VH-VL binders against Large ribosomal subunit protein bL20c (rpl20). Designs and how they scored, part 25

Target 1, 123 residues: Large ribosomal subunit protein bL20c (rpl20), of Euglena gracilis (p07133)
Amino acid sequence: TRIKNNGISKKKRKRKISKMKGWVGGHSKLFRTGNQQLMKARHYAFYDRKKKKNLNKTLWITRINGGLKYYLTINEKYNIFVSFLRKTKTYVNKKLLSEINVRDSKSFSHLSKPIMKSTGINL
Short names: E, the ipSAE of ESMFold2; O, the ipSAE of OpenDDE; V2, 0.75 times the mean of E and O plus 0.25 times the DockQ between their complexes.

## First folded at step 10 (VH-VL; framework fv_temelimab)

Design d8 (from c1 with heavy chain W105A, light chain D91Y; at its last look DockQ between E and O 0.03; V2 from the best seeds 0.00; counts 0 for: pae E 15.7 > 2, placed apart)
Fold by OpenDDE, look of step 10:
Structure d8 (fold): chain C 123 residues (1-123), chain A 119 residues (1-119), chain B 106 residues (1-106)
Amino acid sequence: as target 1 above (123 residues)
Amino acid sequence: QVQLVQSGAEVKKPGSSVKVSCKASGYTFTSYEMHWVRQAPGQGLEWIGAIDPSTGDTAYNQKFKGRATITADKSTSTAYMELSSLRSEDTAVYYCAREGLYDYAFDPWGQGTLVTVSS
Amino acid sequence: QIQLTQSPSSLSASVGDRVTITCSASSSIYYMYWYQQKPGKAPKAWIYDASELQSGVPSRFSGSGSGTDYTLTISSLQPEDFATYYCQQYYSYPYTFGGGTKVEIK
């Protein structure tokens, strides 16, 4: 006789229902209705996180450029900076660079000032 | 070292389903999104969908009209892509790829899994 | 969805040549990504955020562009650069790739 996985199914159902807490009316009480909303919510959450990632990249680049404006007076500040970092084999991601600028501008200057010397810009 | 190891090649009949696995190692599985991309023979790349292993949230290319299901098992650090109602046009190499946390580029990629659909 | 059109679809070049590949988006995007793929191998991340080289990518490669138009440039083509290059957008779902540009030896 085949044993059905009724226990596992019930647990999965309960886990989903627990995520529906706080929703209005049938969305919190009826599994089918609530599950539909849950699926939508998960999709939107995924999409919104992606949007936030894009915003974060923009923000990081903006912050880096904001720091570089004191050392470079030309366009393409970020590209020049990144190219310089590659040449010096300094591998730092955008988030960290932006945070260094925001939290420790002096340290950021140590990264930026050599660019002035190498490019002759704003010496 | 970070690597993605996919399951072996599959030969399927039209109308059947295929489930490809992608085992991740060398990094925290739940911290990175896993994406699936396929490439038909001699053709370009096509995005299928993605999953956030930490939450189980997924996104799909609507082109597949619900035929694609992406799942993740945190306990085994393995992502899965299931494609149902297979057609000859689904013959392709299927790749899993990790999305970087800050650069967001797909890196690394699995070695690919050839799925052949033929009657 | 955002369509990406690469130009050319293929090109023949010699070692030492300057090669330029373009990718045009159907709508304005913030970031373009590039991948290199060799026959029988998985794609490799090559350029991200339009102009940043992935680790290990030679400096002869460069990326530029904004809005709808992006370019990948190889200043001096080397033997190991013969491959197919794909652009990709992360701006909106679904993620889409360009049709690819096959760089062949002349």
Scores: ipSAE 0.443, ipTM 0.838, lowest interface PAE 1.1, mean pLDDT 91
Fold by ESMFold2, look of step 10:
Structure d8 (fold): chain C 123 residues (1-123), chain A 119 residues (1-119), chain B 106 residues (1-106)
Amino acid sequence: as target 1 above (123 residues)
Amino acid sequence: QVQLVQSGAEVKKPGSSVKVSCKASGYTFTSYEMHWVRQAPGQGLEWIGAIDPSTGDTAYNQKFKGRATITADKSTSTAYMELSSLRSEDTAVYYCAREGLYDYAFDPWGQGTLVTVSS
Amino acid sequence: QIQLTQSPSSLSASVGDRVTITCSASSSIYYMYWYQQKPGKAPKAWIYDASELQSGVPSRFSGSGSGTDYTLTISSLQPEDFATYYCQQYYSYPYTFGGGTKVEIK
């Protein structure tokens, strides 16, 4: 309910712009922002009560052994996504931003899929 | 109309400090980052740092870290930049500038505050 | 960290001339920003995202480039265009500006 909102508030919109601005402002800034989003997504996935315990253990082991590669992959996709959102916001002011209100706080991919599909970047 | 109005020119002695103010109007102060840039006479532009007024988070050019302090007062929609341990090479026009949400360009800029460090 | 080198540092030109200003970054960046400054005034945002004109900027201005090499072009110089132009990056901290290109009346 905390995340459930029809519109993006000014503060929430500024946070989205700050993450995109971080890429324009520097690599280290974008990587820190991407790392925060990655940790949040992993945290919620592990607390999902309907997940198979055995599947979660396998994913956990794979994550630890390949964590750096996964971080680099998601950060690369995040950076391209942020660049596309910035370009889109430049050309399509408020309407596109309003249409991407976040309804699922668990997964970045639910928000990003239609936009990344337009860029031709596979998830 | 979006406007940034800075405090007046100042003459300071070496070793002292100066605090320049930048009052914002015509927009939601906490929604935009405020940046500080200086320009020595006859020279180019030099970025000092920035603040996010909603969180108080700051970033500084390493050249000024330890001497520059950027703050914001949400209740008065005013940003401040304080520079300590002034030297003659700190003589410059100091500008505040708002960073745009979508284009990231600095727009508008304040009118500038001339700080002269003499003796 | 990222140094921006503008060229030329100054130029003299006549009304109607085509003027090209370059800005080279020491490392690859995503986009370049340009500002116009007239004497005694604050800079004005002019071009963002390398090629997009700010509101009110005449169409005789254009920008292009990617990676390390960026240009600002004025197709037919007008009297009001005599100013100093600065490029800027904020790909990484600290944000930096080029040294400026002063466009003077010949």
Scores: ipSAE 0.000, ipTM 0.526, lowest interface PAE 15.7, mean pLDDT 70
ESMFold2 (binder alone), look of step 10: mean pLDDT 92; pTM 0.937

## First folded at step 12 (VH-VL; framework fv_temelimab)

Design e1 (from c1 with light chain D49K E52S Q54E; at its last look DockQ between E and O 0.02; V2 from the best seeds 0.00; counts 0 for: pae E 17.3 > 2, placed apart)
Fold by ESMFold2, look of step 12:
Structure e1 (fold): chain C 123 residues (1-123), chain A 119 residues (1-119), chain B 106 residues (1-106)
Amino acid sequence: as target 1 above (123 residues)
Amino acid sequence: QVQLVQSGAEVKKPGSSVKVSCKASGYTFTSYEMHWVRQAPGQGLEWIGAIDPSTGDTAYNQKFKGRATITADKSTSTAYMELSSLRSEDTAVYYCAREGLYDYWFDPWGQGTLVTVSS
Amino acid sequence: QIQLTQSPSSLSASVGDRVTITCSASSSIYYMYWYQQKPGKAPKAWIYKASSLESGVPSRFSGSGSGTDYTLTISSLQPEDFATYYCQQYDSYPYTFGGGTKVEIK
């Protein structure tokens, strides 16, 4: 297990994640800038689209980014958001999750579980 | 509130092993990486490694590869760091620290666990 | 790995002095992060993304820099600023810290 997880896989995944550093912010800033976080998500979705050139996967990422503010009220549209996460599991990264402005920790936990499963596989 | 509580200080002999625990509370344990950093007396900070509790994936500073083992128990929200083949120079305060939101710093830190290695 | 060289390693200054701490990376990084550590305590988040102050950090602190060269400045040193300051890169594994700058009040 140590050999399989010898940091090489984490380093490669970390380098890929580091290309998306424009999504980082100060710890206290995540509560006030939902629109700005949505704009950053759209920028990284555009980058992934050009890198992969796979229209279906790019469309899934764009759908998440384009509708993200609509889904910030998670209680009303939870099933739609989960369906989007399922379709885009190989392209959604941890930065999108970390920049989602949610009302409480329970809502964040429900949103984060499918994304963390996806990001643990292909990021 | 987010809190990391570490196990108590330990005194060890050279050649033995130590296992430090770090119990997390106030957040979803599996959503954030847990990191381990040490500080020898009067010295600077040194990153040991990390674990993603959701997958069990680990990364290590090459300096500690082969001696450090980082694990996590989802059911108790507890991370562990075990350091084997202890030497006197391993005497240090060992901290657990949660990776903050991705791509920025460690926040919060545990209170630290002093490990003293002496004959 | 990315080495961070902090300078000076130690300094002694009077209350009210302007203090500047530098941190140089061996290769270009995206953002530098700074911690304050007081004796016997864990490090505390201080300056993030090179220039942004953490909540509760006094406005006399500032950070600047990009690429390889970064600074932390205290415009008017106060007795409570006695501490060791560490820079950190979060760009790649292994994550590394500068050697620290111990700030003493004369």
Scores: ipSAE 0.000, ipTM 0.493, lowest interface PAE 17.3, mean pLDDT 70
Fold by OpenDDE, look of step 12:
Structure e1 (fold): chain C 123 residues (1-123), chain A 119 residues (1-119), chain B 106 residues (1-106)
Amino acid sequence: as target 1 above (123 residues)
Amino acid sequence: QVQLVQSGAEVKKPGSSVKVSCKASGYTFTSYEMHWVRQAPGQGLEWIGAIDPSTGDTAYNQKFKGRATITADKSTSTAYMELSSLRSEDTAVYYCAREGLYDYWFDPWGQGTLVTVSS
Amino acid sequence: QIQLTQSPSSLSASVGDRVTITCSASSSIYYMYWYQQKPGKAPKAWIYKASSLESGVPSRFSGSGSGTDYTLTISSLQPEDFATYYCQQYDSYPYTFGGGTKVEIK
């Protein structure tokens, strides 16, 4: 009987078991049980990274809206702002806009004033 | 401290022009819009127009029908308001005023310049 | 343009009196401001965004309103409060002021 992949398989199992360190009971010691947990952990990690991105996006929009409160009415501040930026071909990502508002309100003011005076809101 | 200092009183004849200056100090001149407001004796306040010193963009009250010209000199941090074809009704104290960045009110104001139009 | 109508145009009151000034806009506005002006002086920013007091403004002053109707109230008039008050809108060009309300000593 040929045993070709015995060594490779052992190494692979050992690598996975090493990632299970710190888990309780059989989850850290038993390959089958631990591997199930590892698969679940990787699944959650993937989705949590995406979720984190969405949370950051929401945060940035909130910060932008916070800056726009001085220029626009309560409703649809961000939508109007983004539409204006697109119209003027000003391409700045949400993160950067958020940072500008937080760190340099004057610069954000200069960026936002034209929107305030746009025909859609103010004459 | 932020301060706006305007030129002295003017006496003009009907049909002539007047140019009032407003020198700004204590802040970045190009970062704020400069507005002009006048007040006839015993009357209320009337907005004339404004300028963005950084871009040179201007806005005017259509009431003046192009008689008002607002300019700004970045090198001297001075704003100007010129009013042509003067008439007796133009007799007033003319103010320059800085507009806030977020709170869109005027602060501070110049001391005012009295322009008297008389034959 | 947006017309602002102040009421009354003038009033006489005594120290300690409650004073109320109204400003009515011809159309709904969002940016309403109040100025105080004393004779021979430039107007001073007093109340911004309808209800917020400028730094240095006594707490006896208050502002309220929304849409087309705004009010400035002095809960207890003091000697230094005798002046002319103006409302102003910043919603659209041209910026416009109310006609003013002169608060005189009775």
Scores: ipSAE 0.016, ipTM 0.622, lowest interface PAE 7.3, mean pLDDT 88
ESMFold2 (binder alone), look of step 12: mean pLDDT 91; pTM 0.922

Design e2 (from d4 with light chain D49K E52S Q54E; at its last look DockQ between E and O 0.02; V2 from the best seeds 0.00; counts 0 for: pae E 14.4 > 2, placed apart)
Fold by ESMFold2, look of step 12:
Structure e2 (fold): chain C 123 residues (1-123), chain A 120 residues (1-120), chain B 106 residues (1-106)
Amino acid sequence: as target 1 above (123 residues)
Amino acid sequence: QVQLVQSGAEVKKPGSSVKVSCKASGYTFTSYEMHWVRQAPGQGLEWIGAIDPSTGDTAYNQKFKGRATITADKSTSTAYMELSSLRSEDTAVYYCAREGSWYDYAFDPWGQGTLVTVSS
Amino acid sequence: QIQLTQSPSSLSASVGDRVTITCSASSSIYYMYWYQQKPGKAPKAWIYKASSLESGVPSRFSGSGSGTDYTLTISSLQPEDFATYYCQQYDSYPYTFGGGTKVEIK
């Protein structure tokens, strides 16, 4: 099991890549495990949309920069997540983060907490 | 006050082109994809394509490939959709819509819509 | 591409009625999304991830389903609920919408 191991997510990523055959840019390359593509991924913050819609224009939402700063993946990619957290900031696509959340929402929540602590963003 | 404000209604002749603008405010423009959807009179919704404003990457519904061009200007927080070789069946209200965040993903908000009438 | 079939295409109902709208996908998807549209207005996000209500959506609305079959239910129809409802899949390009269900006053 290595950082490049993507056995569990391979099925989902193959379907995602197939769905994006009309996608004409670099975002589709994120599903090919290219770490360089992760730097082009969008930054998103947890819970920002629900909180903003529910409360509308709260002070909490203004402290979030609109996305997550770090790559988040399933358990098989724990080492790559830790590496990005410790070495450099990275941004991931909302679609990738949502796909991980669908597969394992509890693991997704636990993986995101170190990112929020290291960036100073809190709920 | 997240808002998408679109350009005004247009009347075009067949064979011409139209460029609809969508100015975003109240959020970080480059953090969200912008999508374009149209609705012909009395009909349902049809997805045209999308752009990631941070990279300029685009995706298109194959139905519009070769005729639709989606662009974004980060300095003005404005997205554009240009549709060329217009036909009478392109008469529709054209909407821009922001893709939602990771936890809900629904298109929110939508622009007010731009009526494009292809006639004459 | 994934086809979405809404049923019914239209319905007439009275205030207080229970209304159920169905949306069937041609292949399995992860989540269904729902929009409400009133005449002359842009669609509004209504239900996300099959069953979660958007902010400001009344609790009389509910969503359910998984795989290919999804529903939107209004437990007690109110005058402000007369609109057209669209389902939408976010799973595969091109993103597609159902044909819409127009809810009209009887």
Scores: ipSAE 0.000, ipTM 0.529, lowest interface PAE 14.4, mean pLDDT 70
Fold by OpenDDE, look of step 12:
Structure e2 (fold): chain C 123 residues (1-123), chain A 120 residues (1-120), chain B 106 residues (1-106)
Amino acid sequence: as target 1 above (123 residues)
Amino acid sequence: QVQLVQSGAEVKKPGSSVKVSCKASGYTFTSYEMHWVRQAPGQGLEWIGAIDPSTGDTAYNQKFKGRATITADKSTSTAYMELSSLRSEDTAVYYCAREGSWYDYAFDPWGQGTLVTVSS
Amino acid sequence: QIQLTQSPSSLSASVGDRVTITCSASSSIYYMYWYQQKPGKAPKAWIYKASSLESGVPSRFSGSGSGTDYTLTISSLQPEDFATYYCQQYDSYPYTFGGGTKVEIK
């Protein structure tokens, strides 16, 4: 006896159609057309999430670097700063550092200046 | 022990340049910023600028920008401050001072000072 | 730049006196230091972070303050305390000093 999958198929179709609500014309009403758009939308959504993360990262780096420029180093010192963070085992993420700089530059200076000093023999 | 030894007193004519040296000992020279401060006779303290000996990066008081040049020689653990276009108002005792590390950024120690007299 | 104004510029006091020196900043600062300087000598770090005494500084010295107003206090003046005291900010370049307060013997 052949098992009919029409019920399951209909449910799946209905779920997809529900996600097409608000789309223009046949894209909201026609399953095939709408499904194509849905696939593209999912692809772009995934891509854009990654892109957004990269953009935020860039922004945070820019903000951190902006805070660092107020010290002796005139040029970009972010790379040096990150290196020192690693050497000093300071585990602060970029987002948090950026936020500290933006919200409380004095606290940022207090945090960053010591880190930027050499950790040689004379600690 | 940590100490800074500066070069001897200088007498210069207006328009000339002076270069004062500051030899550091007793600590890792590249681990601390070196600052320069001057004090005119009977006057207060005035910050000139600073250098990070490890990178060579400098910062200057805008008042001296263009006339003051601060350098550092890692091989000899010596910092230098050169002031050009000297004028009578530049007559002062010039100090080098190490900025503390970490959470104490006070200047410590100081050099003994170098008297620079500018007179015609 | 941040201007620091010390008051008074000079004062005469006797041994045992309580002495108070103030330093006022033109804008709010976070980092304040005090130095002691004797005639013919380089300044010495004296108080850091507004209220912490440097090593070797007697306990009769104290510092306080925040924002724009800072104070150095000597609870009981001793003969070795006669000197000029300077406040300094290092919040931003250029670093600036107060005009100094000369503590003289009465």
Scores: ipSAE 0.008, ipTM 0.593, lowest interface PAE 9.0, mean pLDDT 88
ESMFold2 (binder alone), look of step 12: mean pLDDT 92; pTM 0.941

Design e3 (from d4 with heavy chain W102L, light chain D49A E52S Q54E; at its last look DockQ between E and O 0.02; V2 from the best seeds 0.00; counts 0 for: pae E 17.0 > 2, placed apart)
Fold by ESMFold2, look of step 12:
Structure e3 (fold): chain C 123 residues (1-123), chain A 120 residues (1-120), chain B 106 residues (1-106)
Amino acid sequence: as target 1 above (123 residues)
Amino acid sequence: QVQLVQSGAEVKKPGSSVKVSCKASGYTFTSYEMHWVRQAPGQGLEWIGAIDPSTGDTAYNQKFKGRATITADKSTSTAYMELSSLRSEDTAVYYCAREGSLYDYAFDPWGQGTLVTVSS
Amino acid sequence: QIQLTQSPSSLSASVGDRVTITCSASSSIYYMYWYQQKPGKAPKAWIYAASSLESGVPSRFSGSGSGTDYTLTISSLQPEDFATYYCQQYDSYPYTFGGGTKVEIK
């Protein structure tokens, strides 16, 4: 998988990935299968086949910003959004957030809207 | 053209093992997971397990844990499924199938199937 | 594990008939996938993500549903549509299939 578990044997990594059920990416709902599950980690390997690691991170940022503009009607930027997550101590994998927005913009809006409301930004 | 070609039919005795091969062509073998599904005569489909060829990581249906071993050889673009301690209810057509990507994770394509017959 | 119950297990229909196949999951899933299998051949991906047709699938096929209840419909059955149809879930291990629905000529 793309998730590196340094110091953990392949057997432990294999069992962990199998228990999470997200490593094959079969349109599983993120919130149904586990809170710490990283659904799309394996599929980023396809983008890295051409050694485009930095391009993939740029795509994540663009996808998050696009979702915010579309559903929240304010010009919220990636840096501002991440700053709000840090201030609220909300741990969310930004790669996973960008993939949710690409797949289902309504789901991204539902995830991000409470965070923006709690920080005083009106929608 | 993307295709999966499986090894030929086999006849086995109870208690023995069988190893079915699945040779991939027409795509980057390590970019897609390979799954194994079986179908007993006149019956439905049953998922056995999967492998990520790039890492060698595997997952198994608990029903087959301890008997099924799935492997992949990146250099030949070939996946293998070995089933040990065979019994008569293991008589089935065994398929390999490539899992899709991104928004379509359906199994596509499937291999042509390998009939494994277990008879005493 | 998530059990999928297909109904009916078989049906007989004539060319031109509307055919409906249901698949019910034991717990809510994100999307249902459908496969077509003809005798002596491997299954073929048919409908993905509940309602999206795979390439080459005729528009007379449609899929719908969410949560636990899903449907595959053929609006006007053609001779090439006589096959067995399977639903599948990808939500959790083990990945499971429905028992199949054999669509036969009357």
Scores: ipSAE 0.000, ipTM 0.531, lowest interface PAE 17.0, mean pLDDT 72
Fold by OpenDDE, look of step 12:
Structure e3 (fold): chain C 123 residues (1-123), chain A 120 residues (1-120), chain B 106 residues (1-106)
Amino acid sequence: as target 1 above (123 residues)
Amino acid sequence: QVQLVQSGAEVKKPGSSVKVSCKASGYTFTSYEMHWVRQAPGQGLEWIGAIDPSTGDTAYNQKFKGRATITADKSTSTAYMELSSLRSEDTAVYYCAREGSLYDYAFDPWGQGTLVTVSS
Amino acid sequence: QIQLTQSPSSLSASVGDRVTITCSASSSIYYMYWYQQKPGKAPKAWIYAASSLESGVPSRFSGSGSGTDYTLTISSLQPEDFATYYCQQYDSYPYTFGGGTKVEIK
């Protein structure tokens, strides 16, 4: 039996066109042109989200390092700290660690003291 | 408001000891490190040491070779700096300063300073 | 210890002048702060090492630099800016200060 898919195709096209609203000229009116732009936009959105994640990660690491300055005077403070956390099976993400340091530096210091004792760098 | 109020000026003889106090108010005393910095007349700033009031942990500038003792009384929210075996070179204005938190750890605020004069 | 060297130790400038103060560290640092001190007063926290925006500090002040070299810039000197400026590192103990830069009126 011959399958007629015209209705579904029209609906799909209409949905895509609705996402093109606000674009300039043929990009909002012409399906082919607009669809190309839509595909590009989706790709950029995906990569931009990844970039944003990386920026946040960098920020968190910076904040963590800021808290570690009292206990570690060497480079790669974060790496040492992470290694310690893994060794002690302390599973806390970077975001939370950074937030602890920012909002409650005292608590962060308590968390970091074992590292200080292990390295003997600071009193 | 956050404020640090220090004890008054001191005149001491060489070989004696001086103890300067710094009373903190307007914030949680145990949540911030207290640092001591001195400034000789017409000279720059010199870091003496610090204390974590919550734990009592201290750090010192080795230049003072154990002459400096920093303590804190949580009950009165007061930090102390004692300097023994005073010399004429110890004549200076002594400051207490709170080390901030958050994104940077600048000293803020500072006490008004305490002049310690060592003379025979 | 990390030694900080400021230059110049003193400078004379007029209102409206561009002023540049440098702070050089004996080793690479990340945590550095600038303080402003007026005669007879305690130092006052001023700006973070590479910050152009700080609460309570006029926009004419800016900090730049990284590693071992940092700079404080006043784009247009005002009467209230005449003071001594100190850089400080808090990367490691002992904390250390620069020798200071006195900005005087010409």
Scores: ipSAE 0.007, ipTM 0.594, lowest interface PAE 9.7, mean pLDDT 87
ESMFold2 (binder alone), look of step 12: mean pLDDT 93; pTM 0.943

